VH-VL binders against Flagella basal body P-ring formation protein FlgA (flgA). Designs and how they scored, part 31

Target 1, 205 residues: Flagella basal body P-ring formation protein FlgA (flgA), of Buchnera aphidicola subsp. Acyrthosiphon pisum (p57418)
Amino acid sequence: TVQKFNFFDLNKQLNIFLKKEYPLNEDSIKIIIHTPLKKNIYCRKPDFSILSNTHNLGLINILLTCSKQHYYLTVEVQSEGEYIVANRKIPRGTRIKESDLKILIGRLDVLPNNTYRKKKDVVNRISLREFFPLQPITSFMTRPFWLVKVNQQVTVIINGNNFKMSSKAKSLSNGAQNQNIRVKTNSGKIINGIINENGEVIVSP
Below, E stands for the ipSAE of ESMFold2; O stands for the ipSAE of OpenDDE; V2 stands for 0.75 times the mean of E and O plus 0.25 times the DockQ between their complexes.

## First folded at step 17 (VH-VL; framework fv_maftivimab)

Design y6 (from x5 with heavy chain S54H; at its last look DockQ between E and O 0.01; V2 from the best seeds 0.00; counts 0 for: pae E 11.2 > 2, placed apart)
Fold by OpenDDE, look of step 17:
Structure y6 (fold): chain C 205 residues (1-205), chain A 123 residues (1-123), chain B 106 residues (1-106)
Amino acid sequence: as target 1 above (205 residues)
Amino acid sequence: EVQLVESGGGLVQPGGSLRLSCAASGFTFSNYAMNWVRQAPGKGLEWVSTISDHGGDTYYADSVKGRFTISRDNSKNTLYLQMNSLRAEDTAVYYCAKSYDYVWGDYEAFDIWGQGTMVTVSS
Amino acid sequence: DIQMTQSPSSLSASVGDRVTITCRASQSISSYLNWYQQKPGKAPKLLIYRASSLQSGVPSRFSGSGSGTDFTLTISSLQPEDFATYYCQQSYNYPTFGQGTRLEIK
């Protein structure tokens, strides 16, 4: 017969351990020990180690060491916090605006991995999927807005110490603001530069 | 001919590191997102990592997050996977795979695969 | 993560048979479902993308259908070269594969 024990203290210690081990931005964490224990664990100085070595919340395996005793625990880590969802139906290919997003508070551990937590991380990105209202948005479902597209003619600005010159070139790839991109000049030379807010390619000699 | 050729696989001890490379040819490498997919012996396929065409966005499976780093050099048409803190469960054939579409910058279907390179993590 | 469950895990069939493999997603993935064929010692090969689009060079006997959570791969008339392992893969979110279906000769 498996007895149910109060693991409040253990949960507290696990919470402390997990917060220390992983930067958790969740408002609250709930720990559920799934491993049935034969007796209460009394441990003055618990030592925890994660056996699964996962960075994700949910079910994890933890080794608890109390003096000379070792306990292998399956622990469910539930977390609650803010996350980003679609505020409306958002078609694929949409440049996402802040008004398109809503912040919800709920269980994070049941959400898809890398669900956005802040609106600023989603705004101005392009939806790669159709989003339904209240659907959590993940990083995999969006991409940066391209200021420059492949084969697009772009202005290349070369900044020297004592000079500034501009020319035209053809982009060899898509690129967003502040990204490195390769362009082919009219002479056929390939050069690298960084895309600025205006879609120009800045090259430093 | 469009092809991907993986290299860098081998035997490594647990906790060790290994760097895989994937040489691409026959298509405009810089236009496509690239991926790593692995397959343990006798097991199914597991997505490992994805990198966008420009390399600005990277994505990882939970099983490798914090240990593996995907990167690319578009000037060399080469994809990389730096694997650190290797574990026995990382033992697999690692495939380089091209994403199907570049128009949307999406990461749908893998239409081109390399032959794979075997990584064995064992003490 | 989205879980993909294939059915069956294995099946035996004869040349000329109609074969159907199913794939179920733990949540709706719209039409972002791909099918792959893998032969022993070889890399996977894309067969179907976006649930029903036939990849170039793939025989017309292969077809895909479904939307939402339930998908099917159908081989209308099985050929000798079709004996392989088949995988479904969702691309709605972070890629996940089904466990595979091994198609063996009866």
Scores: ipSAE 0.671, ipTM 0.851, lowest interface PAE 0.8, mean pLDDT 91
Fold by ESMFold2, look of step 17:
Structure y6 (fold): chain C 205 residues (1-205), chain A 123 residues (1-123), chain B 106 residues (1-106)
Amino acid sequence: as target 1 above (205 residues)
Amino acid sequence: EVQLVESGGGLVQPGGSLRLSCAASGFTFSNYAMNWVRQAPGKGLEWVSTISDHGGDTYYADSVKGRFTISRDNSKNTLYLQMNSLRAEDTAVYYCAKSYDYVWGDYEAFDIWGQGTMVTVSS
Amino acid sequence: DIQMTQSPSSLSASVGDRVTITCRASQSISSYLNWYQQKPGKAPKLLIYRASSLQSGVPSRFSGSGSGTDFTLTISSLQPEDFATYYCQQSYNYPTFGQGTRLEIK
């Protein structure tokens, strides 16, 4: 049998669709439809698609397709969950410590884009702006701490099965811990390696 | 259920002092920054002061800095504004307001407001 | 301080009209902009936060948009209870309010 969905059924189907697209296991979700569907719209097989990124919160645009008819809907996705804020005033240029951070629970859709959700993702980064107490911290307002800077002389460590060798080289880029970087030896050879906790470049044979 | 109730307004002479109180109920007061916002008769809204959830950080509009002191008692769910050296331009309705889910109102809206208390400074 | 300028200062409209109020910041405030409604003799009421997020319990005829320096509050179908003064307020830094927009019946 072919089922037609009226205005009320379409709103129910949109809610089901959006909850599947936003699988927030620890977070709560609330959906508000701002663009009203006309009460006399009937659709046998509604097809919803998100015109924006499926992970966006707040206002999003939905395309409803009903047998070649297209309807553009504005929908609000509200969510609550944990996020990271400054635990104190953090001056610009600070290497962020865990004690500088606090976890809050609140509306995720009202936060600046890219607000951190886990302390581990913020610790050891450098602040790019002054943060006030309880200000949400976003990824565009921080940068990684660099253990190695461009043109810096670095120690290259090569670990083999039965040997360990070290040499000096010049870094070709800035680099953080665990990042792959390129270094240039005195002979001009370019070697790739991984930066360890001490700013040494580890190369595996 | 969620309420903010201001008190302590009244008539005072220039140079005098007055202490406002704001009693909070229906939410966990100690989790939120609190604010004072005023409105002179027939005029717009003006932010006055903000205090952090723990009370350790305070902020003031330039027009009141050095004369007003914001404080809070989280055990009594009460916000205070001590107003000294009052001037005629301080005449306004004073509202207390809760910051939305954040301590000191950095980017926060004021989601809950009291009814306001009137302060009149005149001879 | 970040100066907030509202336009228009006063507006006359009829029930059922679509109404648009504009708020402009003196510098970029990203999306840190809130809208309030104030009726005579009453405290302000939060309508919109973060430029476009509708506060719980606020009718869906209210909407907000914008980022950077230019922001808009829209009432899609004006109701009798919507005649009030509307304020924008930035929350990027220490709060500042627009001068207000009075919405009156025509």
Scores: ipSAE 0.006, ipTM 0.412, lowest interface PAE 11.2, mean pLDDT 82
ESMFold2 (binder alone), look of step 17: mean pLDDT 92; pTM 0.948

## First folded at step 18 (VH-VL; framework fv_maftivimab)

Design z1 (from y1 with heavy chain S54H; at its last look DockQ between E and O 0.01; V2 from the best seeds 0.00; counts 0 for: pae E 21.2 > 2, placed apart)
Fold by ESMFold2, look of step 18:
Structure z1 (fold): chain C 205 residues (1-205), chain A 123 residues (1-123), chain B 106 residues (1-106)
Amino acid sequence: as target 1 above (205 residues)
Amino acid sequence: EVQLVESGGGLVQPGGSLRLSCAASGFTFSNYAMNWVRQAPGKGLEWVSTISDHGGDTYYADSVKGRFTISRDNSKNTLYLQMNSLRAEDTAVYYCAKSYDYLWGDYEAFDIWGQGTMVTVSS
Amino acid sequence: DIQMTQSPSSLSASVGDRVTITCRASQSISSYLNWYQQKPGKAPKLLIYRASSLQSGVPSRFSGSGSGTDFTLTISSLQPEDFATYYCQQSYNYPTFGQGTRLEIK
């Protein structure tokens, strides 16, 4: 017998699909369907696809496929959780410290894109503009603190089995701790290594 | 501000009819199932009826089935209860209540309530 | 039709007390149980959904537990504003409420 799926049946299956795509975590997630499903949609096995590929919050588009028919749904994904704001006015060019930051709880779906969620991801970065009190801080508003600057002479440390050697080279770019960086030796050879806490470039064979 | 406001209560004779209204504001009314829950004076809560978000599915307690009709007008953000063949045992405060969110699996929790409207069925 | 039985029907307690209210279903309802608080002349307020999930804005002194047929609402340290009537409600099928538990000041 041909099975008609009413609104409740399709809503249940959409809920199961969205739970898989937006799993339970520390954040509260609420889903609102803006495009109503027709009461008498025939669909033995509905297939849902998220057309946005980043698991974005806010308005997203979902493709419902029922055999030969396609339905486009607009769904709103709301979320509440922790995010990072400025605890005070922070001048441009400031090396950010933990006391400069405050954790707020609120709607994540209305925040600027790439708003930081954890203090550890912001501490020691450099502000690229002035921050105002309680302003959400995004990755676009900060840069890494440079331990190595372009054209700076750096010590390259090469660790091998049973040996360790060092030499001098010129950095080809700015670099932060733990970043892979290219350096050029006096002979013109280009070496890749990782910057340590002291601004040295560590190369492993 | 999220709010539900009931109206249309009053005194009615047994066998009479009454229509209750519930005006919704502060949320997207058409996204949620809506409910009527009643409370007789000095007594507990009793679910009366539920209507789906689109209005196509209705559910009733056995005590009111065939006598009460739930409906909604999503263009006016208003929930209704048509009450016919009223009896003394229908005397209660009638609350309008919003269902939580069907999508996340909390089927019939009632997260927002109105302040109620009193219906008295007496000669 | 799923019958919900609350106990006790009334309870006297003092500020700071730990109180427990129980709710029993006539059949398994999994974890589909909700708790409400109601003060005289006021509408009910949702406290707990799905047996143990705290509604937003509800103080952490409220907690729920249980699954199947036996459920409890616990207030860990009673406050003056907690004196009210409490209802359980199953959402496994067509909603039914417990008879209520009136929590009064000792």
Scores: ipSAE 0.000, ipTM 0.414, lowest interface PAE 21.2, mean pLDDT 83
Fold by OpenDDE, look of step 18:
Structure z1 (fold): chain C 205 residues (1-205), chain A 123 residues (1-123), chain B 106 residues (1-106)
Amino acid sequence: as target 1 above (205 residues)
Amino acid sequence: EVQLVESGGGLVQPGGSLRLSCAASGFTFSNYAMNWVRQAPGKGLEWVSTISDHGGDTYYADSVKGRFTISRDNSKNTLYLQMNSLRAEDTAVYYCAKSYDYLWGDYEAFDIWGQGTMVTVSS
Amino acid sequence: DIQMTQSPSSLSASVGDRVTITCRASQSISSYLNWYQQKPGKAPKLLIYRASSLQSGVPSRFSGSGSGTDFTLTISSLQPEDFATYYCQQSYNYPTFGQGTRLEIK
């Protein structure tokens, strides 16, 4: 059976193809074919391949192979979805609260790369930049909140089999929750541990 | 003396892999985010990747995302860049760079650079 | 991504000249702009950070200005060692560099 391709058919096939190549929701993407078709394309077994080595949405070049015939298509892939923006002007160095954030729905393909999609991923982080209202926030624009600071005295907890020991030590660096950190004990020994939610350094023997 | 020294560069075929290292000295390595920036022959500078001070956050340029992995060993004061599926366009001098120490902006500027290591991807 | 455009791409000047290089961002980057100097076969060197802050050890003849989208690097009196390529870099988001400005001897 020969399949006749028109704009709609090709879009459907491209959607299927792109869904396999990208974690995309078909309902959230729009495909625009910029390459005009001079005539109807008939394919028994259409095969698509992306010519660009980019995994980004937007303008992409696709090779359509029909048997021994090759068609080069310029396709614009638009996507819509939720993303996170600043709900207000946020100064640099701000520990971001949920109320500081707003969810917008719009085109994702035109946003900066690695724009946050969920508030939970941004809340409690520190702004590395001044954010303006409705400014999309990216992962590079924030950092983890430091529970432990350099030269700070911290509680070190050593969890052993059937015992728990605590002592004081000096942090050798800044650290956020669940991060590895080196601390210097009063005896001068340097040990490694993980910072918990309370700012304590957990050491496992 | 503050110093960064890159190593691991060389000639590799397309599709191949290479691992770069950057040895840091003269500063508290674990306190700073580290970066890789590359420069193709006769071209400008291109940011490649950034890793936070403790390695909790990693960032990549779109051109290398999914192929390159940045990591660090703070106990060894060493930064790494694992490069897989290398392409001809990856040919460049790769610089290790320390992030400037801002109070809040750990990733803003690059104040210390290594001498660079040349990576050539060619058949 | 934020695109950075430098002007001019190349410039010829003489020792003692006042030189100005401009950098334009595709969108507002506030003051998150850095300037680097690179000599042939050498790594880049940070000159200016946050648009106008002079890096330690950099001669005072170097200065930066600007905010938003338009920035300038100025060398008040060009010295022989200043002939190099200069790059601007935005740090508002994922780092991007200008294409560079090559400063040559006239």
Scores: ipSAE 0.318, ipTM 0.718, lowest interface PAE 1.6, mean pLDDT 88
ESMFold2 (binder alone), look of step 18: mean pLDDT 92; pTM 0.947

Design z2 (from y1 with light chain S91H; at its last look DockQ between E and O 0.04; V2 from the best seeds 0.00; counts 0 for: pae O 11.4 > 2, placed apart)
Fold by ESMFold2, look of step 18:
Structure z2 (fold): chain C 205 residues (1-205), chain A 123 residues (1-123), chain B 106 residues (1-106)
Amino acid sequence: as target 1 above (205 residues)
Amino acid sequence: EVQLVESGGGLVQPGGSLRLSCAASGFTFSNYAMNWVRQAPGKGLEWVSTISDSGGDTYYADSVKGRFTISRDNSKNTLYLQMNSLRAEDTAVYYCAKSYDYLWGDYEAFDIWGQGTMVTVSS
Amino acid sequence: DIQMTQSPSSLSASVGDRVTITCRASQSISSYLNWYQQKPGKAPKLLIYRASSLQSGVPSRFSGSGSGTDFTLTISSLQPEDFATYYCQQHYNYPTFGQGTRLEIK
């Protein structure tokens, strides 16, 4: 007599596999198997692998290997959770503040990639597009706030054990606070330093 | 003369890897976001990946996420695309392209393109 | 993803004709739309950015218009060198291209 797994048992095992592959901090994950499976498929040790790339949400393809048999599954991975939208119309070039943002709860699997999940990750960034109320905000549509812009003249502070010197240089790139940046002196020398909160470039020996 | 030159294309079997390079000259490479765009034979254009001017932010089309890695070396004026786990559907001419506007740090338009390098993925 | 639909897919026209190519977005993209020209065996060339701004070195017979979801590329008097495939591309979010319009000159 040959024991057979029913569809429910395979769904349980697939769910366990997918929870390991999708380390979401949400309890709300729902798996829908679109490929019909016979209730009597015997599979003592199922081996699942994702045929799609990068563990995306939504429709994905799964290879089920049962000993020597291969089964090709289309599954839908749905997730619900918090995401960030515009709370008002935000013109292009706005330095985003917390009051500009609203948290919504909804289907994460239908959102654009890199939609922000936490207000703190959006605050202080510059909008690259105009946003309309309730529009999801993605990292592609924002940039960091730059304290130093390319070609800007900046103060370079050079710290030593018993001395502190300052000079002027021209920045070779844009840079945010705490970012490494290269600057070019009047003599053409390139110096590397860290941008502080005042837009100064700090160099240490 | 502003110029982008791709290299590293070739014939590869499915599951293989390939690394593309794009050498830039005639403009300040470190000021601009850079992009890869591909075109399958006889087909339209498809955006593949974007990297910010500093290299701190990277973006990928869903079709290549987890398999492709974009990178840049601003000291060498070179853009790279590491392509792993290649599939037949990745067969295309791969173009590197410069983003238009450096003043906003934006990914708006692709104003300068290389000539492309052909990647063929077949058994 | 924002889908871009071009119309027509192909077009035959004579030198001197006024040619119009349409691009429609699946959602509002404001004015964040570009147009490219591509000749066989060559890389694409930027023609129009931000829906209506003419790229440097592009002939003034090319113009772009539209906002929201509906956009148009116009060639006011078709020249023999305008034989190419034309693509629209949105950059409101992750870039997507229209399927292309092949313009053949008889």
Scores: ipSAE 0.341, ipTM 0.729, lowest interface PAE 3.8, mean pLDDT 86
Fold by OpenDDE, look of step 18:
Structure z2 (fold): chain C 205 residues (1-205), chain A 123 residues (1-123), chain B 106 residues (1-106)
Amino acid sequence: as target 1 above (205 residues)
Amino acid sequence: EVQLVESGGGLVQPGGSLRLSCAASGFTFSNYAMNWVRQAPGKGLEWVSTISDSGGDTYYADSVKGRFTISRDNSKNTLYLQMNSLRAEDTAVYYCAKSYDYLWGDYEAFDIWGQGTMVTVSS
Amino acid sequence: DIQMTQSPSSLSASVGDRVTITCRASQSISSYLNWYQQKPGKAPKLLIYRASSLQSGVPSRFSGSGSGTDFTLTISSLQPEDFATYYCQQHYNYPTFGQGTRLEIK
């Protein structure tokens, strides 16, 4: 069976191909063929290959092989999905709340790299810069909220198999939740632990 | 003395283009976001566009999005507004305005304004 | 967009009068509100920022108050040079201005 390729058929085939090549949802991508075919192509077994070494969306060059014939296509790959923006003006140094964020649906391929996709990843972080309303937020624009600061006295909890011990120590650095941190005990011993949601340092024997 | 001086205004036909400039002096230009605000004859104020201190971020009113481009040259202490596909409703005095404090959140308070430059779009 | 509604649109007053202008936002804007004064043929001048902070060089007879949706600009004792048009402006979202309040001499 020979498959006749027109613009729509080719688009469908490209979508199938791109879905395999990229972790993309077929319904979330839009393909624009910039190199129109001069005539219909009949292809029994179409084979696509990306000619660029970049796995980036946008303008890409694709080689379509049908039997022994090769067709070079310039294709624009647009992707759509949810991403996080500022819901209001957010000053620098702000501890971000959920209400400060908004989910938009739109083109992802034109957004800055590392744009957040989920609110949960941004909430409770600190803005490193001011945000304008509807501005996409990236991981480089925020930092973790520090539950523990340098020289801060912290509670150290040692969880044993059949016991729980708590003591006081001084932090040697800033630390966020689930981050490893070094603390200095009153005896002068330096120990490592993980900061929990309460700002305590959990040490496992 | 801190001041802003706009230039480039004039008469242009619908569909035409115009480029406005704003020369800044008396402050560290590169530390502040800059803005364009316009005022139609006998009307109120309308925000047009904002550009961050470094020029990395730009924002536009819906009424001018896709037609206007804000830019800046920090080495020249100059703000620009490229206006394309001009319409009659774009007729206004265009003000260059300095953000009050871009770093501390008052970036959309405008503490310094230029004298404005008149843009008239008419056939 | 957030709509800003000023009241009144115009008013007449005499020198020495206490004048109050109100501004209402279509939604809460916290304290992200500014007040400007504009005289004919001149650029606007910032009077108040952050709802209640007096801009440097502005006379103390000017004051701002409010938060959320309702804001007021007060001139405690009107002076001859205060006759002008006043605008409120929010910057919680994309900046929008009130329609203005024209303060005229009675």
Scores: ipSAE 0.006, ipTM 0.514, lowest interface PAE 11.4, mean pLDDT 87
ESMFold2 (binder alone), look of step 18: mean pLDDT 91; pTM 0.942

Design z3 (from y1 with heavy chain A33Y; at its last look DockQ between E and O 0.01; V2 from the best seeds 0.00; counts 0 for: pae O 10.6 > 2, placed apart)
Fold by OpenDDE, look of step 18:
Structure z3 (fold): chain C 205 residues (1-205), chain A 123 residues (1-123), chain B 106 residues (1-106)
Amino acid sequence: as target 1 above (205 residues)
Amino acid sequence: EVQLVESGGGLVQPGGSLRLSCAASGFTFSNYYMNWVRQAPGKGLEWVSTISDSGGDTYYADSVKGRFTISRDNSKNTLYLQMNSLRAEDTAVYYCAKSYDYLWGDYEAFDIWGQGTMVTVSS
Amino acid sequence: DIQMTQSPSSLSASVGDRVTITCRASQSISSYLNWYQQKPGKAPKLLIYRASSLQSGVPSRFSGSGSGTDFTLTISSLQPEDFATYYCQQSYNYPTFGQGTRLEIK
């Protein structure tokens, strides 16, 4: 049997398709079809495919396949949601506080890639560049705060089943919270551990 | 003269059924998409259903989907709307309307309207 | 569904006045916008189709403009017979109408 595909159903069909292609809530997606396909198209089963190599939001080209027939659609995919911007001018090298950040709601599809969506992901990080007010902040614009620095003496904690041991060691690199780090003990032994919130190196036996 | 004349409206109880008809004249009925549009008393216009020229394709508003059935008999130049499981909110004047003849659009505008037929759903 | 919002919901004007009614779509509908006139107890009448095309038989004092999301119906010089309710309707997707604009005599 041949199904008739019409423009009225196109948005719904595309929404379904895009929901599968993008990890986005369909309720936050707005689709604008720029290709006027008002005539009914006869095909057994409409099939959509994105022609761009990068599945980015915004203006995309979609191939509609009906059996052996191909239709090219230009579609604008807009998405709305919360994102993080600088609440003030933030100098380079600043340990970012929550008060330095602001949540805005708007179009995500026009923002730089890797823009932060939650404040918790940015707080306590260090700015790698100067931020201007209302500037979207991306993961490439910040780095972790170093709790441990290279050659710093750190406390190493070894947690056993029924014991806790602490000793001093020298860090061999910079490290942030929850990062793996290598330390050199006074005996010259190199051990690996994870940096906790206090800047201590936790070693699991 | 192009003309559409609705009939079949009336009073029906909730859960009841009613079948509307629309007689077309003055144009080649079988060449045009046909539509039903309703208007509740004192309210705006609401699209209800559309049927293609051949009758092969039908479209419905979410509010009536599963309850209403649009059909046509091109040999009789007549459009139909079978309304089942009627609700109070279905109370409205029901208009049949002809789709405008666009070169590349079948659903665009409604250029000819009937006088409407009143459907009242009340206990 | 695409929501259509008309402005104003009602207005009063005098014969000879220039009247403007606006219609906004919740998303871009290109030029797929129609305007209808409805008088009490009568069926709607098509005035404008495709945003700016004047329907046959409609006086030239009626005009439509706009694209995308914002559209305008203009009556250059209001006549007595123009007092009615006006509706915009998008045909980009399943048809939806604006809530209507009632044009009353001042």
Scores: ipSAE 0.005, ipTM 0.536, lowest interface PAE 10.6, mean pLDDT 87
Fold by ESMFold2, look of step 18:
Structure z3 (fold): chain C 205 residues (1-205), chain A 123 residues (1-123), chain B 106 residues (1-106)
Amino acid sequence: as target 1 above (205 residues)
Amino acid sequence: EVQLVESGGGLVQPGGSLRLSCAASGFTFSNYYMNWVRQAPGKGLEWVSTISDSGGDTYYADSVKGRFTISRDNSKNTLYLQMNSLRAEDTAVYYCAKSYDYLWGDYEAFDIWGQGTMVTVSS
Amino acid sequence: DIQMTQSPSSLSASVGDRVTITCRASQSISSYLNWYQQKPGKAPKLLIYRASSLQSGVPSRFSGSGSGTDFTLTISSLQPEDFATYYCQQSYNYPTFGQGTRLEIK
């Protein structure tokens, strides 16, 4: 009932374990064992655990327990999938369009943190740095497009029961669509509202 | 007149938690990216975390990702750092710092720093 | 991660001397380099941003230059208050700091 596993069986079991710990989406995962297991190893009921508290891509340490024997493995978890790069030089301050972007397939474990995976998440954002062709685009190097800028006169729409009123106010900060923002009326009153798709500030009663 | 004042540091055992606060005054807090930077005793500076002006985007150094959470309350002009699962390596003075350029919405240079709060993690 | 290497790690100089501190990035950071001064027991103070722009209230004896990977902070005529530790920091991507340069009185 208890099966011994040879080297190739252990590799398969390790792959299954890691795919469970790193859930598969559209991405593929490749496991490379850096610490050599002896090819003549046989293991009764192998048990794998990740020694780190964090499930990172790249080099990780794994404990293999074979009955009373402990083996410490260094494993490289490579992930491949789609990511977004610049399709051309993108100057700082550009409102990014879909044609500015290219989808590449490649190693996700070596990309900069917060590299975008889908064009839809990049389109309409503003570049904070210049990007060169084929450079990965990260969220740290972009910001939302401002529908409202600090000191801009904005229309405030106040929704109430059985009425809708509008007035003008000055925005106290920059703001993107659906963002809560503070505005100052001509009387000096400060009110909060949410920016709609037209750059208007919606205030609920 | 422009000031950042950190609080919430202290002694904590490994695995414990602390919450740091940074009170801002003398500038329009909600316009700026805010940052945490730390310095271990006798060591150099290490960036910890950045939060956008609205609080909608947060960024972390790999050494703290998954354990620390940056947040802000723009109505109270306060920046926070929730630190969980603390380790001896987290022992440092923690500074809050203001990013330079509110008109561009960028995290470039840190032009205003607090005086720091000491966090000590030891058995 | 972008590694920042400062040189020298420490130096001794006299009041009135011209001092140069160098910072090298492991990859191009364009001109997104900042310089800070830190005195013992104090927070860092911004001196130079974007490689060469002098922060308001910083004496004109401080200057910065460079682009790409090689950057320099220059103090043209040292004053007693300039003895401190100096850090470079890149802001092209996730911030990283040099290890610091300790400037001591000779």
Scores: ipSAE 0.395, ipTM 0.740, lowest interface PAE 3.3, mean pLDDT 86
ESMFold2 (binder alone), look of step 18: mean pLDDT 92; pTM 0.945

